# Ledger of designs, part 19: VH-VL binders against Radical S-adenosyl methionine domain-containing protein 1, mitochondrial (RSAD1)

Target 1, 237 residues: Radical S-adenosyl methionine domain-containing protein 1, mitochondrial (RSAD1), of Bos taurus (Bovine) (a5d7b1r34to270)
Amino acid sequence: APGSQRAALYVHWPYCEKRCSYCNFNKYIPRGVDEAALRRCLVIEAQTLLRLSGVRRVESVFFGGGTPSLASPHTVAAVLEAVAQAAHLPADSEVTLEANPTSASGSRLAAFGAAGVNRLSIGLQSLDDTELQLLGRTHSARDALQTLAEAQRLFPGRVSVDLMLGLPAQQVGPWLRQLQGLLRCCDDHVSLYQLSLERGTTLFTQVQQGALPAPDPELAAEMYQEGRAVLREAGFR
Below, E stands for the ipSAE of ESMFold2; O stands for the ipSAE of OpenDDE; V2 stands for 0.75 times the mean of E and O plus 0.25 times the DockQ between their complexes.

## First folded at step 13 (VH-VL; framework fv_fezakinumab)

Design u3 (from q4 with light chain G99A; at its last look DockQ between E and O 0.87; V2 from the best seeds 0.00; counts 0 for: pae E 2.4 > 2)
Fold by OpenDDE, look of step 13:
Structure u3 (fold): chain C 237 residues (1-237), chain A 122 residues (1-122), chain B 111 residues (1-111)
Amino acid sequence: as target 1 above (237 residues)
Amino acid sequence: QVQLVQSGAEVKKPGASVKVSCKASGYTFTGYWMHWVRQAPGQGLEWVGWIYPKSGGTYYAQKFQGRVTMTRDTSISTAYMELSRLRSDDTAVYYCARWGYSWGFTNAFDIWGRGTLVTVSS
Amino acid sequence: QAVLTQPPSVSGAPGQRVTISCTGSSSNIGADYNVHWYQQLPGTAPKLLIYGNSNRPSGVPDRFSGSKSGTSASLAITGLQAEDEADYYCQSYDESLSAWVFGGGTQLTVL
């Protein structure tokens, strides 16, 4: 029998409101999700995994996948409760929820707090409305900043933000300005993600057909390097 | 022993502000949400809001937004609730309460302070 | 005025069984949020009596029990004792309000 094994748990929410133009993950855009059934599945999966693995202590829980912020607070809570039943889940455990600005009103974020979430990962992706549209996002830069502000109010110092780079026609200068703007609002963590064109995605097709320019890997590399420098200078990571 | 020790009774004039303190002991202060609940004389319990001491994050009931401010000092494991622009109907016993005992919505207010009476009168 | 509805008062003789109801709506109890119960003795702070619909914290006698069904919850007290005379509050979470909510409280009198 395994002794005091520690682990971080990942909980996958498979649904999105809308498929991003660049996303090739196995996500579902359901109509009328039987959330109760999904909740049961997530609970069973979490407990089964913990029991089979012999994990006795869960140090962190991460809700990710599609758009976990579409889940009801009850669903998130149920999973956490199940985890706590199967293993020791310290009160100060880190519980992170991925959220998109479109589905993350202040009250909704607070509800997740009520469920036990104590950290947020915001899928902001861009502070440019044209880029957001290109990515198939339904939120605006304004929405993103508003969400970030609410998140910061609820979870100061515990809000991670995702920013993409290497988009079609994207330039280093404007992107750096986005990053700098973001840093004025973010006080925890910024994750930089380089766009990867994946076959079968809308964005891939658009680039292939010439509707959009192909991303420039050299520019992307420059963005990444400069972005990292900016983050370091700002005291991030 | 886990306990919450609150500051003493307050008497305030309408329009004034009051700040109630709640000192936690016997547990990791930053690990639990701290809630505030008030009770007007002869009335029921009313939720005011919460603070997460680890981050200082707060969320308030709609009724109190703009008038209530919750803060904490982690160095002394103390939570504070400040209510401004006081009116007579703010007269109540104010409780701090730890949100704990389990996870998710199985959590309840498992530890209560003894309450702080705040009287608002002309 | 309270989001959850409780009878204002209940009474019983020593040794009897009494039940306190807590009626919510589709946005709280009906949305399957847990119900907790608190006992408040005269002049004291509330004390957690039942958590998670039916669980008893340490030190709470087994003559106290909680249940939940539909949009309602219930606290049952068997073997009623004089010391049980107090106010009892149910509590849950309302997703429409994004707030913790309480019942109006029930005053239990032991005859």
Scores: ipSAE 0.560, ipTM 0.849, lowest interface PAE 0.9, mean pLDDT 93
Fold by ESMFold2, look of step 13:
Structure u3 (fold): chain C 237 residues (1-237), chain A 122 residues (1-122), chain B 111 residues (1-111)
Amino acid sequence: as target 1 above (237 residues)
Amino acid sequence: QVQLVQSGAEVKKPGASVKVSCKASGYTFTGYWMHWVRQAPGQGLEWVGWIYPKSGGTYYAQKFQGRVTMTRDTSISTAYMELSRLRSDDTAVYYCARWGYSWGFTNAFDIWGRGTLVTVSS
Amino acid sequence: QAVLTQPPSVSGAPGQRVTISCTGSSSNIGADYNVHWYQQLPGTAPKLLIYGNSNRPSGVPDRFSGSKSGTSASLAITGLQAEDEADYYCQSYDESLSAWVFGGGTQLTVL
């Protein structure tokens, strides 16, 4: 907005490695990406938005969207350089990158750190291999835990994770055990979010056709209530 | 005004450990990565690793994995590098350097400590 | 040897021009990572001289200039002065090593 002095900036990366079975948010997987051209567009968009908005200070930057960890670290670096030229970007600004375990090796995470990233948001979704397969994820629970451990070594206390609830055939007890196991590995933030079945997704079609049971909304509400209680008791927000 | 003040020279025997300190002043210590770089007598510069003081996160060059530990105390704006199982070829001046002139890959080592000579000899 | 290759020494007379090369590889300069240059006067810590390939920080005279092309970078010094006698290091990031890397250094002698 015009006249604002302070802002948080969200940068949307439009590509995923693979379309998840539940997501209708990002519909394409790269077939041949001119990353240099995309990087130039993101830089121009960020600078133009900051100039037109009158923002003088950017206190945080969040790289999200599809799978931002598929971006070259050069693209992340270029956007941060552009933001710092167009506005004041304090040295202690929070710079978060969303990553998935498949595309976020330790060497890539280190390169994102070199580019200026100082916080990670890791889309785990589940620590159960059958749930990961159902969601169309390309990583195993073991891969997810390895990535989480590496991320926490590089940025201790600055790694957040997401865990889904309300999946078909999911039950409260086993899910709570999954959450409790995650808390032994996590050191910052855990987000709980409910699966919603969106038309046009693989998962919606499988439920509609009877290949999978429909998610139970009351069970999901119980999972959320119990999960929030577990997080609160463990000192998480 | 902006400066990095390092601890004094040390003489150590092989097999010992050394812990070098680097006190920052004149800037927000937690906002910048701190790197360590060493220079053997008459030799070039060699990167050792970094610490991000806000989180305490570290990353070490493979050559030093298992022998180096970088820590910090944010209450006194001080970074530390400890090198264990010292060998004679660890004799060098050890510099701390701030990675903070800019953002992204245009960023550079803009402020250096004066160096700490560590001599390893029997 | 060092990941980035520099000549071990160069020399020039006062008022002349010298160039110091820095040759990398496809995993650092050739992967479009920027090159920075540092000056180290005898008995002192390194000082930032050039950053982001060609930019001068405040207080560095314009007789120092940098450039990058392909897998190589160059530092040019014109109008040589006696106080330019120092060691010069290039520095970049290497993605295969996940490391900040330096050149071997170049000793500049002003004749």
Scores: ipSAE 0.488, ipTM 0.769, lowest interface PAE 2.4, mean pLDDT 84
ESMFold2 (binder alone), look of step 13: mean pLDDT 93; pTM 0.950

Design u4 (from q4 with heavy chain S55E; at its last look DockQ between E and O 0.95; V2 from the best seeds 0.00; counts 0 for: pae E 2.9 > 2)
Fold by ESMFold2, look of step 13:
Structure u4 (fold): chain C 237 residues (1-237), chain A 122 residues (1-122), chain B 111 residues (1-111)
Amino acid sequence: as target 1 above (237 residues)
Amino acid sequence: QVQLVQSGAEVKKPGASVKVSCKASGYTFTGYWMHWVRQAPGQGLEWVGWIYPKEGGTYYAQKFQGRVTMTRDTSISTAYMELSRLRSDDTAVYYCARWGYSWGFTNAFDIWGRGTLVTVSS
Amino acid sequence: QAVLTQPPSVSGAPGQRVTISCTGSSSNIGADYNVHWYQQLPGTAPKLLIYGNSNRPSGVPDRFSGSKSGTSASLAITGLQAEDEADYYCQSYDESLSGWVFGGGTQLTVL
C-alpha cells in the first residue's frame, strides 16, 4: 500500500539431521550447534533486512531451509519477536514452519504453536516404507501419518504435505493409491514433486551404477497427470 | 471495548459434565489463541489448554487429556470448554483468556473473562 | 502443586518497596523462557501486570517492575499503596510439560 512496504519473510534454517539421498543442496549436517549464536544471527539478519528494505508490514513468515523443526521454539519465537519490533506483524499473520516427521513430534509441534507457528509444511515424501528408505528418510510411514494427524489436530486446515512421484520402480496404480490414502488425511494442500536425479547424491550414483532402475519420464508424466486429476476430483488445487 | 463474557455459575454432581462459554467482542475472534485457566477456591491458577478459533485446533494440558474438549463457533465469536467425568477437585473458577499482547514468548494473557464458578458436590 | 515457587505472602507499609520472587527450574525460567506477572484483586479475574520479564502494558504504573536472572524472576512494587493489596502470580512456559505454568501466588498485604 502507498507509504507502507509490505512483505512476506522467509527464514532459512541451515541444518538438517541427515543428508537426503535425493538432495544435492549444499548444506551442513551437524549434531552439535550453538543454537543461541545462530538465533542471534537470524534475529540480526531479519531486523537488518527489514530496516534496509524499508518494509513496514510483514504479512507472513515462512521458516524453511534444511529442517526448521530441529530449531528450538526459542529461535522461532525470537525471530517473530524481532520481526514484530522492526515492523508491524499482524496478529493473524500466517506463520509457517517446515517440518519432517522425525523432528516434529506432537510435543514439539505444540511448542512451536506456543512460539507463534500457525501453519505447517510437512515433508512427507512417501507413505511407503521402502520408498522412504530409498530416499534416505529417517521416518517410517507410520511416524509420518502420526505426525500428520497430530499436526492437523493442532492446525486443522493449515497443514501442507508433499508426495514424490517418479521414484525408481514406481508404478501409477500403487502410487495413486498412496495419493488417495493421503487425501483422506489431508486438509489443506498436497504438493506433487517429481524426483530429480541430482549429480552428487547417493540416489543419482545408485541409478548411474545400475543398482536401481532409471526413472521413466513417460511414467512420471502419467503419474503427474493422473495425480492432478485425483487432486481436482477431491477438491484440492 | 475488548471483552470476554463467560456463562454463569454451575453446580454439578460428580460424574457429570459441564460446558462453559466465552463470548468475545471488540476484536477479531479468529485472529487470537484462546486459553482456559482454572482456579480452585483459595488456590492458584492452573492452565487447562488452548484453542485456535480460526480452524479450531486445540492443545490440552496432560492432566486434562481425555476429559476436556474445547470448541468454538466463529459465527458468534464464542469459545467453549467442556469438562467431563467431574470430581470434587474440579470445583474451581474457570477463566478464558486471550493470548495476544505480543509475539513469541513475550506474548501473554492480556484479556481475561470474569470466570465461571463450577461447583462439584454430592 | 505449583511448578513455579513464590512466597505465600509478603507485606509492607504504604510507601515501602516490596519484592516477590518466582523460582523456576531448568525446564522453564532456567531455559530462558520469559516470565509474565498477573495481579488478581479480591473477587476479580487476573490482570496482566508485567509481560516479557520487564515490560508494562499500557495503564500499569511504573512503580511496578519486573526482572529475570538465571532460574528466578522478581516483581518489585515501590511506593506501596492500599489498592496494591492483591494476589500476584508469575507465569512462564515449561518445555517439559509443553505448556504454560504459574507460580503458587503471593498474597500481598498492605499494612
Scores: ipSAE 0.422, ipTM 0.742, lowest interface PAE 2.9, mean pLDDT 84
Fold by OpenDDE, look of step 13:
Structure u4 (fold): chain C 237 residues (1-237), chain A 122 residues (1-122), chain B 111 residues (1-111)
Amino acid sequence: as target 1 above (237 residues)
Amino acid sequence: QVQLVQSGAEVKKPGASVKVSCKASGYTFTGYWMHWVRQAPGQGLEWVGWIYPKEGGTYYAQKFQGRVTMTRDTSISTAYMELSRLRSDDTAVYYCARWGYSWGFTNAFDIWGRGTLVTVSS
Amino acid sequence: QAVLTQPPSVSGAPGQRVTISCTGSSSNIGADYNVHWYQQLPGTAPKLLIYGNSNRPSGVPDRFSGSKSGTSASLAITGLQAEDEADYYCQSYDESLSGWVFGGGTQLTVL
C-alpha cells in the first residue's frame, strides 16, 4: 500500500555539549563524536524512511533532538541532499534547525544557512543569568540576545525562541519583564515551556535536598496565563 | 525561461554609493537564495553575499560587511545590491546569481545575470 | 590571493584531453565541501559547468567531468573543441571564512 505522498521529516541529533539540569532525555555527551559515521547513519535513516513510507514530497525538514547546532553544516547539508535524492524537496521547503546560543555564533548560523537551513528554533530558555545557571546552560543572557540578533538578521521572520517558566524561586513580575524584554528583540515566534521536575535530574535532586525551593505550580500557572496574554497583546499566536 | 536581468553600467566617484538591480523571471523569486558575485577587470570571481528573498535575510562576506546592503522587492521579483564608500578597487562587473540547482552544498549558482559594470574613478 | 588555487593557464590541441586542477585546504575542499565548476566565455557571465564535484547540468556535454580527492578537485575536458576556449573557475565553501570561495581561474587555450 502506498504511503503518504507528502510528509514532514524530523531528523534527530542525539548529542549535547552538556546535559541541562532539568533534562531527562536520553542524550549523549561524548568527548569525541565520529560525526562522519553519524552523518552516514542520518543519511541512511532519512532515505530509508522516505523510501519505505512512499513519501514523494517533503514539505519540511526539522533538525532537533539534543543540540543540532553542534552538527557541522556539512552534516546538515548531507541530510538535505539525501532527502532531495529520495523525494521531491521543493526549494521553498521549510528547513528548521534547533540551536543553542552557546553553539550558535553569527558565522555558524550563516553556515547553516549555507547548508540549506532557512528557519531557526533557539533554545534561549531565560534572559536571567542566574536562571540560566540553574538550568545548567552555558550561555549568558547576553549571549542569547546576541545570537537572537544574528538569527534575526539572517532569518528575519523565521526565528522561534523558547522561554521557560515555573523555575525554582522564579516570580511572575520578573519573568514577565523577561518576556517583555524578549519581545523587543523577537517578533517571530515565542514558545513558553513550563519546567517539569523529573527524577534523576540534577535539578530534581537539588530541590529534593532543599538546595533549591520547589517550583510553585500556582505561580507557574499565573506566568503561563499572563505570558499568553502578553503574547496575544503583542500579536503572537 | 529563467533569467536574471540586471541594471545598466554605472560610473561613480570614490566615496559614492552604487545600487545595482537584478530582476528575476521564469521562477519563484522568493524560493531561492540570491547571491552576488563580482569580477574586477581581468581578475577572478569574488563572492559578495546572499539574500533570502522571502523575508530578506542577508549575509555578507566579511570583506564587505559595513559597506554592502542587499535588499529585495518581492512584488517585482527584484534584488538589489548597494555598495557604499566606493573605492577604485570596487571597479568590477557585479553579477547576481541564483543558488538553486540542488540542495545543501551540492547547490550551485545555476543562473547568472549578464553582469553590471561599476566603474569607480576620480 | 584566491582561496582555491588554479593554474593560470592550460592549453591543448583539438581532440586532446586537458585537466584543470583546483587545490584547496582543510577548511574547504579538504573539509569535504562540494566543488563546482564554471565556464566563462569571453565577454560573458559564468555558466555552471559541474556541480557537486562531478554532476553535469542539463546541456553540458559529457566531455566535461569533475572529480575531487583530498584537498583538491579536477576538471577534465576530453575531445577538446575550439568552443571550449574560455576561463574556468572552481568554487567551494570555506568554513573558516563562512562563505563561498572561488579559484583564481584558468584560461584554457585551444591551439
Scores: ipSAE 0.664, ipTM 0.876, lowest interface PAE 0.7, mean pLDDT 93
ESMFold2 (binder alone), look of step 13: mean pLDDT 92; pTM 0.944

Design u5 (from q4 with heavy chain T106K; at its last fold request DockQ between E and O 0.87; V2 from the best seeds 0.76)
Fold by OpenDDE, fold request of step 17:
Structure u5 (fold): chain C 237 residues (1-237), chain A 122 residues (1-122), chain B 111 residues (1-111)
Amino acid sequence: as target 1 above (237 residues)
Amino acid sequence: QVQLVQSGAEVKKPGASVKVSCKASGYTFTGYWMHWVRQAPGQGLEWVGWIYPKSGGTYYAQKFQGRVTMTRDTSISTAYMELSRLRSDDTAVYYCARWGYSWGFKNAFDIWGRGTLVTVSS
Amino acid sequence: QAVLTQPPSVSGAPGQRVTISCTGSSSNIGADYNVHWYQQLPGTAPKLLIYGNSNRPSGVPDRFSGSKSGTSASLAITGLQAEDEADYYCQSYDESLSGWVFGGGTQLTVL
């Protein structure tokens, strides 16, 4: 079937520094990854996709998947260059990069800017160190806030933040305080993600064995409803 | 015609501040990073920093952090560079330059202003 | 002082071929970052001459060419003309500095 003349391109980075306790997706932990080879693959994939689809104009590019911020800025740039070679990529196109605080130093974020990234999606997940540990994250709440501050300096109004809800033993009050704290630092978009326990994950096993309480769907629902209300009141969509 | 028009020459005393303007025309101002590059008399080119006009985000070379402030007014497609606590070695022609023509690191400084001479002298 | 190294001066007679070298390191040219070249005529702003190692912007004559290998890049000018007398700068990105870097510039004299 003929493809659309215009499209948004998604670029998948398959690697994570560490597997999250809740994640059951096909992600790899890099052990001596040949990034140059991966770069070539990503370039070929992007160009092939564009050629086969017949896309003439790319409206936006999104780097996501595992932890795209682990990619070198050069790799990100190479993909964008390849896209621009295969299709029209307007100068004002939105280019978003998913980033985890652990791999998002100020200088590195700036380097992504140099590569052509003009929007960030920060996988913050929580502002509670206990929750972050539960999720298998290696960054602290402090690290997250520091990354957010740096991101806001570089890309003010163009930083999206991910916040999880419905974690084991998580309570509505403390979670709302986290959200409110986040809103003091965020000026673009906040995405709320409800935890889903997936078989085969570390977190699932811990809950099954009684090491952690099962997430409460009612509390999760309350968090989501109250959270959305707070976001609306704060002017967030 | 795509062009960058910069403000006129400035003469300042040490310790003072200077603010140089750069008005863009002939293209979408917010679609391109704007960089600043300076050149001391008889010397080479030195990168100062960039601003992303769409958001106002900035990044400065380490050497200028704490002394330089880049801003923009999108309503008039104008970028500004302010340098404070001026020293004699800040004497230079300051250029605004568009980062464009391609993507990624194939982008280059494809459009330059004519430069603004800033002289710092006691 | 300049991160990229260029010869301070080169010269040639009209019609000759001249080359200007640009030597970087493992954190810029050697890291496969693109090299660009600029021409600066006396008393004027720099002008983009070569982008992306070897590409010519519209309006740049084909007697200008760029190449890159290892940690170095080169600008070649064939059929040298009097109007080519200018300063030439190479430029790249340095990942260790997280910033754009320039060569020290090369003054080309047409004899």
Scores: ipSAE 0.873, ipTM 0.932, lowest interface PAE 0.5, mean pLDDT 94
Fold by ESMFold2, fold request of step 17:
Structure u5 (fold): chain C 237 residues (1-237), chain A 122 residues (1-122), chain B 111 residues (1-111)
Amino acid sequence: as target 1 above (237 residues)
Amino acid sequence: QVQLVQSGAEVKKPGASVKVSCKASGYTFTGYWMHWVRQAPGQGLEWVGWIYPKSGGTYYAQKFQGRVTMTRDTSISTAYMELSRLRSDDTAVYYCARWGYSWGFKNAFDIWGRGTLVTVSS
Amino acid sequence: QAVLTQPPSVSGAPGQRVTISCTGSSSNIGADYNVHWYQQLPGTAPKLLIYGNSNRPSGVPDRFSGSKSGTSASLAITGLQAEDEADYYCQSYDESLSGWVFGGGTQLTVL
């Protein structure tokens, strides 16, 4: 093979704290999660995949899926231990945990660091409480900012965030103010994601039934272009 | 070949500050978390805090919060611990230790500096 | 007062087996965090002796062994030798303190 012995590993955590109103990805709301059984499964899957693939070196690991910050730090540690046994996991490998503000207290973030996490991907999506409620998030804008501050203290230069655009009733000016506020506490990466209405989600149904206005694609395009301009001026991307 | 070389012994008065250095060699400094651990005369080991040299992120034991600052200079592979408002009970040997023998919670302090004696007396 | 409790001293004759206990709580060893052991010879820095409860780093003789059960851990030394005379520390992670914790140390005397 052409040096493809090196890989990035994605670890899927299948449970969410709450079913989101806009995403129909294969997620489960926890009801008596057997963490030990899931931990064993994730370890076995990682070991088997690495053995069968012939991968010799894993240069990054990403814990994503539902809400990986609901996992015990022991589960994260066990997977990293298994990867390091099955392949070379360099000490400077990027290990990212996807987290929601609701489940990411400072002591939990520190414990994930002790387990081997050195980068966070925070799914904050909005700094407006009405927009967060619309998206079905369980955290407030204040919770999100508190989590970002603690994450930056523990993982300076290694916290990425997202901000959604194209939400019903959203306007360019207020949204750009959100983005500018976010840039004061973000030091790695900001992702701008346009809302996609997925059939079978709560948000799709509300728009279909007329409870919410349909997103305006021209407004979303303007937000994206203006948002990218703000990010470029601030030195992002 | 892997070594942590610490700065020399220091004598300070109460209320002063001290800054201890720890220079790494023989390994990739930014790839491993660095911890500081102290040992008062005739006593056991006490964890002070950690710094991750790649990011500069730090976390301090509550006892030292507000009095300790950990920094690093990646260009010379050196970690620092500064302790302010010194008291006589801060007299101890201060060790830097690499947290890097394994991954996850099996990880352990595999390389230690020889220690820096800080004496606080009037 | 150390977070992890060790006997202050133990002794044994050459060739004997000794054990050193390390008792924690539900926020460290009892929460299934690993226990590590360090040997500190007089006038020297600690040296990693056992990691991950029971694993020996390269170069550590197999007469050193570790175990963990419940809220406690144990270091065993068989075939005791004069050079084993040292202080021994257990260490773990404590989730309530969000930090690394050590035992108070055990002075091993070889008689």
Scores: ipSAE 0.580, ipTM 0.818, lowest interface PAE 1.8, mean pLDDT 84
ESMFold2, look of step 13: ipSAE 0.522; ipTM 0.787
ESMFold2 (binder alone), look of step 13: mean pLDDT 92; pTM 0.943
OpenDDE, look of step 13: ipSAE 0.667; ipTM 0.872
ESMFold2, fold request of step 17: ipSAE 0.472, 0.421; ipTM 0.759, 0.748
ESMFold2 (binder alone), fold request of step 17: mean pLDDT 92, 92, 92; pTM 0.939, 0.945, 0.945
OpenDDE, fold request of step 17: ipSAE 0.865, 0.867; ipTM 0.930, 0.930

